# VH-VL binders against Cytochrome c oxidase assembly factor 8 (COA8): the designs that were tried, part 4

Target 1, 167 residues: Cytochrome c oxidase assembly factor 8 (COA8), of Homo sapiens (Human) (q96il0)
Amino acid sequence: APERGAERRDTAPSGVSRFCPPRKSCHDWIGPPDKYSNLRPVHFYIPENESPLEQKLRKLRQETQEWNQQFWANQNLTFSKEKEEFIHSRLKTKGLGLRTESGQKATLNAEEMADFYKEFLSKNFQKHMYYNRDWYKRNFAITFFMGKVALERIWNKLKQKQKKRSN

## First folded at step 21 (VH-VL)

Design F6 (from D4 with heavy chain E28D L99I)
Fold by OpenDDE, fold request of step 23:
Structure F6 (fold): chain C 167 residues (1-167), chain A 122 residues (1-122), chain B 112 residues (1-112)
Amino acid sequence: as target 1 above (167 residues)
Amino acid sequence: EVQLVQSGAEVKKPGESLKISCKGSGYDFTRYWLGWVRQMPGKGLEWMGYIYPKDEDTRYSEKFKVQVTISADKSISTAYLQWSSLKASDTAMYYCARITDIFEFSWYMDVWGQGTLVTVSS
Amino acid sequence: DIVMTQTPLSLSVTPGQPASISCRSSQSLLYADGETYLHWYLQKPGQSPQLLIYEVSNKFSGVPDRFSGSGSGTDFTLKISRVEAEDVGVYYCMQGYQYPWTFGQGTKVEIK
């Protein structure tokens, strides 16, 4: 029985952006678009006296960013692969070669490509629904953390002002 | 099931190095902090520090900052507590504990390891 | 550091009777978000600590209904409505309000 070759799931390499923000920056930095996801990575600022809540927020933002990068990298790869397979299958059905007489890549018309997009969206509908759900969940959580961190910062500033008035 | 399994009991001499381990299972090791808690014989619980295993971001209590090193290997879901030079005063039970998820605001320990007894005697 | 003070440090209770443990913090544990980051742990004899109550009053999964937490600001109480033999151990309050986190001294609960 021939050993069914383990289909190497081409997992998109986690493209750690080589962009290092300036060490003295007190701001988040946006890197160039990732090659696979086309998403711009954010390099999050780390405060010198980062609170535990600020740390959680930063980790949540980082994890959410990585989650998004991985999702879109894989989705873009899947899309590109399935698109190419669709084009090849349709050209073959038409008795057309992969190249025109001029040596150009044979292309499908807009209507045929619309069928591909419809099929692709239908096939991936559940995946996108789960993604959207989780995206909202994550972003709401991040937003709430941001709110709490903002309150914490205000509170800490008020405490420091009171302590300076008492001395 | 979510579990933390610690390395076995250690008997060491003063001046020796030690590294104890805490292996997480049944959960995403990269989404939770892992804390270390000391309990001296017949004493209460003492917070030592924590690590975020995904990027090894560590925080120590001031008391333990220079005494121990906390590290993690996310590839094997294992955190470590290390001494470069043990003292007799390091004789204690050491617990690892899972701290709340990145999605939780609160900081509490919901899962505990079984503890590692470290005995440092001459 | 926030100092957590438990009272009593030892409690001997007859089975079926209620127990109460107090925990006082040196500072308010009320966070800017309105949450109070006090937690209770139980360490049974020869066992690891286990979470009982988080954020003053929330029972952790699997914690019996006889356990309850209350309090605000600096003063907190763990109550056991009816002490059972399995409730023997050392109870610890912990603040998660400010780093470093700090525990109370522990309250040893024994059965008479």
Scores: ipSAE 0.864, ipTM 0.957, lowest interface PAE 0.5, mean pLDDT 92
Fold by OpenDDE, fold request of step 23:
Structure F6 (fold): chain C 167 residues (1-167), chain A 122 residues (1-122), chain B 112 residues (1-112)
Amino acid sequence: as target 1 above (167 residues)
Amino acid sequence: EVQLVQSGAEVKKPGESLKISCKGSGYDFTRYWLGWVRQMPGKGLEWMGYIYPKDEDTRYSEKFKVQVTISADKSISTAYLQWSSLKASDTAMYYCARITDIFEFSWYMDVWGQGTLVTVSS
Amino acid sequence: DIVMTQTPLSLSVTPGQPASISCRSSQSLLYADGETYLHWYLQKPGQSPQLLIYEVSNKFSGVPDRFSGSGSGTDFTLKISRVEAEDVGVYYCMQGYQYPWTFGQGTKVEIK
């Protein structure tokens, strides 16, 4: 019995963004779009006296960013692969080659491509629903952390002003 | 079930190096901090530090910052506490504990390891 | 560092009687978000510490109803309404307000 080769699911390589923010920056930096996910990575600033709440917010933002990068990298690879397979299958059914007489890559018309997009969206609907649900949960959590960190920063500034007035 | 399993008891001499382990199971090891707590014989609990295993971001109590190294291997869900040179005063029970996840605002230890007894004697 | 002071350091209680442990912090543990980051742990004889109460008054999962936490600012209390033999151990308060985390000295609870 021939060993069915385990179809290596082409997982998008975790592209290490080569973007390095300046070492002395006190701000978050946005990198160029990732080649697989097309999402712009954010390099989060780490304060010298990072509070426990700020640390949790930073880790939550980092984890959420990595989760988004991985999801969209894999989704874009799947989309590109299935799109190419669809085009090849349809061209073959039409008795057309993969290249035109001019040597250009043969393409399908807008109507045929609309069928592909509809089918792709239908097939991935549940996956997108779960993604959207989890995306909202994560972003709500981040928003609450941001609110608490903002309150903490205000409170710390007020305490410092009071201490300076008492001396 | 969520659990932390620590390495067995250690008997060492002063000046020796030691690395003890804490293995997490039943949860996402990369979303929780792991803390280390010392308990000297007949004494209370002392916070040593914690690590975020995903990126090994580590914080130490000032008392322990130069005495120990905390590390983690997320591939095997294991955290470590290490001494480069043990002292007789390092004789204690050492506990690892899971700290609240990245979605919780509070910092408390909800799951504890069984402890590792370290004895340092001449 | 925030200093946590427990009183008493030892308590001998008759079974079925109430117990009360006080924990005082050197500064307020009230955070800017309105939460108070005081936690209680129990270490039973020969066992690891276990979480009892988080954020002053919230019982951890599996903690009996006879345990209650209260307090505000700097003064906190753990109460046991009816002490049972299984409640023997050392109780610790811990502040999670400011790093480093600090514990009280512990209160040893024994049965008479």
Scores: ipSAE 0.854, ipTM 0.951, lowest interface PAE 0.6, mean pLDDT 92

## First folded at step 22 (VH-VL; from F1 with light chain Q98E)

Design G2
Fold by ESMFold2, last read:
Structure G2 (fold): chain C 167 residues (1-167), chain A 122 residues (1-122), chain B 112 residues (1-112)
Amino acid sequence: as target 1 above (167 residues)
Amino acid sequence: EVQLVQSGAEVKKPGESLKISCKGSGYEFTRYWLGWVRQMPGKGLEWMGYIYPKDEDTRYSEKFKVQVTISADKSISTAYLQWSSLKASDTAMYYCARLTDIFEFTWYMDVWGQGTLVTVSS
Amino acid sequence: DIVMTQTPLSLSVTPGQPASISCRSSQSLLYADGETYLHWYLQKPGQSPQLLIYEVSNKFSGVPDRFSGSGSGTDFTLKISRVEAEDVGVYYCMQGYEYPWTFGQGTKVEIK
């Protein structure tokens, strides 16, 4: 269950020059895109009486976010580096310089760049296959943990009622 | 092989500080929670608290919350249990134990340190 | 806190004979997800504890087949079908259901 999802209990800050979730918020928050991964980080809510199971779920979500950001940041860097190397190699083969007369970076046409994209995807196929496997493992685990946390919260509410009755 | 190696026995006086250690080896130290268990002389086991070494997130049993500090240094795969002012009642054997990793739904302790005997006498 | 009560507190067993240790919790350990968070540990003389059984009946890796666990709700049992000299020590049950986690008081198993 998405009990900590985008749902809010308090007014979120607005108009602030930099994003900073409210000090006491009952909701997860989505921040601005990370420069290197181009992914938006989630700022996770920590309840005051967080159970050990809730803690595991939060850690798993946080570490999955970090893992995902690191993967795409590394892939973006590799993509940019290999793209420049491919363009350099192809321009050299054609006897062209790396820059135009205006100083603008020389590049290849869309058909020539399609060769790079195909080669990049083929070269990284195994890496993306392992990423997909691990992504599914992590997301299935998160889903099961979210279900268990939802049940735990219902159970704790029932125990609270029993304690009031006995006191 | 997976091991937890604790620091050696300590003999202290009341009011002194103490920091004992638990070094993990043979496994990914930051992937598992690590807990501390007390065994008073001639008594059974008592849960004290745990830490997640990756970010040092710590949780105590209420009984021990103000009496000890649990910490870790992930760069050397070591967890610590620390007293700022020892009491004679702190005399006990202290164990560290590896809890389950982030993907396990259950909590049990599968690897234990050898124990550190702390003796506090005036 | 959940109180874990073990019986007997001590037992002496002739080698080759069975042993049975009971553990009772002050409330059900059956969690809303259908799992039961009860574990068994053995502390051999002069050693640290070691895990035997997790979640009532699952033997931990390397535990001999003579050990078995059973039970549900509040009542749990550890059985040793044929006690050997290496099985001496103190056996503890532990609940991982409600924090803080708690142990039983221990059952000392000795050889006659």
Scores: ipSAE 0.515, ipTM 0.791, lowest interface PAE 2.1, mean pLDDT 84
Fold by ESMFold2, look of step 22:
Structure G2 (fold): chain C 167 residues (1-167), chain A 122 residues (1-122), chain B 112 residues (1-112)
Amino acid sequence: as target 1 above (167 residues)
Amino acid sequence: EVQLVQSGAEVKKPGESLKISCKGSGYEFTRYWLGWVRQMPGKGLEWMGYIYPKDEDTRYSEKFKVQVTISADKSISTAYLQWSSLKASDTAMYYCARLTDIFEFTWYMDVWGQGTLVTVSS
Amino acid sequence: DIVMTQTPLSLSVTPGQPASISCRSSQSLLYADGETYLHWYLQKPGQSPQLLIYEVSNKFSGVPDRFSGSGSGTDFTLKISRVEAEDVGVYYCMQGYEYPWTFGQGTKVEIK
């Protein structure tokens, strides 16, 4: 059955910002949410004549993304594990089973779950504080490097124009 | 203490292969670029190329692009310089050096290995 | 490639006297970000090179006060205010402006 779609085009897929394939892309693109972190990864474009400064910026951005993905993947897993453990502990204290009589997982009401959320935040306070400090350090550095790269690119264009005038 | 420890001196014949190593310790190996510098007997320093050990992204000086291979094994904090077929003209002292980390804007070499003397003679 | 030219290539100095080493680049080392990427290294006899000065004038950690760097554009100078016996070796300038990075030929400093 014939359908409209990007795969029917020869030279230009639909949604270049989202559907541009790796190795053929001349721009960054955003992938689907990661299974563990639930964050969308950026896939970075590598220019053919990447300068050493441009390379350093790209590595910093890639590593910051990896660091952020890893932090939230770990927090999501920790949250899920501690949530299950909290529920199991409270059900045992009440003398209840891990499953309802219908066979579904037993849960706690919203007020009981509020205690879990408070305890989770308290336990993880220092970890999130250090995450925030690292986040600011990384984003400050990235912003500064992006400024330097932008200046480099402008200057290289001006340098090429000056050389042409000298000829 | 930040250190780069290189493999020992090598005596080889023309046409043989060789892989020398540079092991980093006392720092986060994958956050710093690592470079290689050649010093021919009685001569000055020559830049060969560098690697980012985290992903093995490598850049060579044009002079050395087809002559050597730069690689790294981040699991053991070690970088390598490799020849597939040595020539007598490869006789030199080879240094590895730690370049600046991912957060530093500039490029300089702050820690150097002790050097590996490679002698290629018939 | 940027050619780095050092003068003199050899220098004999009486202990306690000043020494001055010049380094000239074939083009300006002022980068688009307003920084100048010129570095100095010392290779003492039988040792690996060590960083002395980065970005023209910044002394690296542990470098004695008697060392200083200056210059701009294409002309740079390393000065040793009072040469000591431990300052013997070969001094190299290096440009980090344009890849591939290049070194000067070296300046051998000896004590008379």
Scores: ipSAE 0.537, ipTM 0.802, lowest interface PAE 1.8, mean pLDDT 84
Fold by ESMFold2, last read:
Structure G2 (fold): chain C 167 residues (1-167), chain A 122 residues (1-122), chain B 112 residues (1-112)
Amino acid sequence: as target 1 above (167 residues)
Amino acid sequence: EVQLVQSGAEVKKPGESLKISCKGSGYEFTRYWLGWVRQMPGKGLEWMGYIYPKDEDTRYSEKFKVQVTISADKSISTAYLQWSSLKASDTAMYYCARLTDIFEFTWYMDVWGQGTLVTVSS
Amino acid sequence: DIVMTQTPLSLSVTPGQPASISCRSSQSLLYADGETYLHWYLQKPGQSPQLLIYEVSNKFSGVPDRFSGSGSGTDFTLKISRVEAEDVGVYYCMQGYEYPWTFGQGTKVEIK
């Protein structure tokens, strides 16, 4: 996914400070892009009285993030490795060195690099297809859990108000 | 085959420490919660608490919160129930059980260990 | 905590006849999502408990058709249409609705 700007404006009705650090925040916090996956990790908020269902949702979100980061870290490494191998092979075919006379890495023109991108996508098509399927399955499951947690929270608030009034 | 194998019966004296184990096999140990259930002699089942082995996130029934420690070592697919100082009232059968995985909305126990009988007598 | 009350505590049944076990909760087990998290376990003599029925009426894998569960709100029933010798043991209901989860006190089923 594309990188978004780091600054976040007030988005929560709970009154948490806009710039509150994670240990004092009442909201999830989004960190900088991971070195290998280029994805921004989420630092999850843990409520004081987290229910078993809320815990399960949080674990599902955490593990989906880990799964996603692992996939893209592996893909980025594979992409980089196959890209360098492609460039090396094509430069060798042209009788050119891996570096210019100035010592900079030699590279290929845009048309030649487009050939690499097409080959990479073709080679990895099935892997990316299964990733997309799993990604949607996980995110739909998370959405359903979020709905159930929202209903639980509303129900618990109504139950608490009824008990206090019948005191 | 999904299986939970518990450590053997223990005979202890009051004040001694004890750590009993529950080893899971045939499934992804870190994708399921694992719970502990007590059954006192001639009595019914009592919920003690659970753990998520991947990160050792633990929840206790309030009755047991200060009496036992639940832990896990995911590298060997093993969960533990531990007492720092046993009492005669801890004499019971202790079961571990696999709870539902991270994708299931409900909480039931589909696989149970064979039980560990703990006897505490002077 | 939600108290689960089973009746009867003991039940003697002639083989081939039906049996019925009642489980009552101290509050409704109907969850906000419309589901009811009430489960049944069987502990045969000398064995660990085993899951029999989950979410009121769903038979777990390998459970014979003679077992059925029903109920709603606070009142739940496990029925055995024709009791067999292998059905002896202690039956427990359990609520998975509100933590801490709680069991009924058990119903011992015996053959006459």
Scores: ipSAE 0.547, ipTM 0.814, lowest interface PAE 1.9, mean pLDDT 84
Fold by ESMFold2, last read:
Structure G2 (fold): chain C 167 residues (1-167), chain A 122 residues (1-122), chain B 112 residues (1-112)
Amino acid sequence: as target 1 above (167 residues)
Amino acid sequence: EVQLVQSGAEVKKPGESLKISCKGSGYEFTRYWLGWVRQMPGKGLEWMGYIYPKDEDTRYSEKFKVQVTISADKSISTAYLQWSSLKASDTAMYYCARLTDIFEFTWYMDVWGQGTLVTVSS
Amino acid sequence: DIVMTQTPLSLSVTPGQPASISCRSSQSLLYADGETYLHWYLQKPGQSPQLLIYEVSNKFSGVPDRFSGSGSGTDFTLKISRVEAEDVGVYYCMQGYEYPWTFGQGTKVEIK
């Protein structure tokens, strides 16, 4: 469930203006929660002189966000669908309608709903474990690439500084 | 087996358009960059540009930026190199090559197409 | 653009003898992590290029042990310890560090 790789802020790539108007950003942006996945998308900044390594990092971050959003959107919808089906099935077994006398949606008590949560958790346990494995793989790779990009930027600064001192 | 299969040789006249293809198989087409390399008759290799097929993000060598268009159709695992108006100077062998995937730092070409000979003459 | 200069441009070698190809870049190819993004390709007669060596000295899968790469900074060398008939072709160095990627002019290796 955890979103570890998409929340990145305060990136200020070299070569951009010191002023960033609201309609044009010099930084990655964090948007509002997605309706289905409940995750906040990152709107990635593309620097004018993006290096090939910077491009790979950006695409890896974008693709990880898309993968994560898709997983949780699907799981949230599946959870809601299976929850409603469980409630409907149990109410039918009890001979009860889907609505109370006041017109509100009939539901089950906490003990009855615990059976659903246990069943859902059991059905999806392996799927969530594979998700966690892939999530860690992706975030480890992203962290490593971020380190490489940081070194690249420092290296380019030092190389430029050495040229000026030799002049 | 990982393969890149290019379209066949072309004989064209100056001013005609041309679109040559490069079809990838045996690997996840959208996880790797794909590049194009030109070899003029009797000359060495020249880098033209690359594409990331998943989103068609392209990057050209400056000398080719206005001469060609690089594109891809990920639904059929195919990349394209296109000219809107051929010149005699476009006569060359054109190779596509698979670059490294999204998880790899380095940029090398490990799989090459067989090449497409383009001949432009009046 | 990084200019890659190969020497010699042509090399005739007696079978079984060593060959050495030099490649010089117009600027250092060293990355901050100690890696150098210098690659070698072979284009055999009538064929498309194939990867031989990546990152200065790493032999690509299926490349014979007689091939080795070395170098640092701006100066790189491809060596063939004992040239065989199948090694005939044009050898290219390429830098994969700074875009656009650039190739050397090529070194044609032939058997005497």
Scores: ipSAE 0.513, ipTM 0.786, lowest interface PAE 1.9, mean pLDDT 84

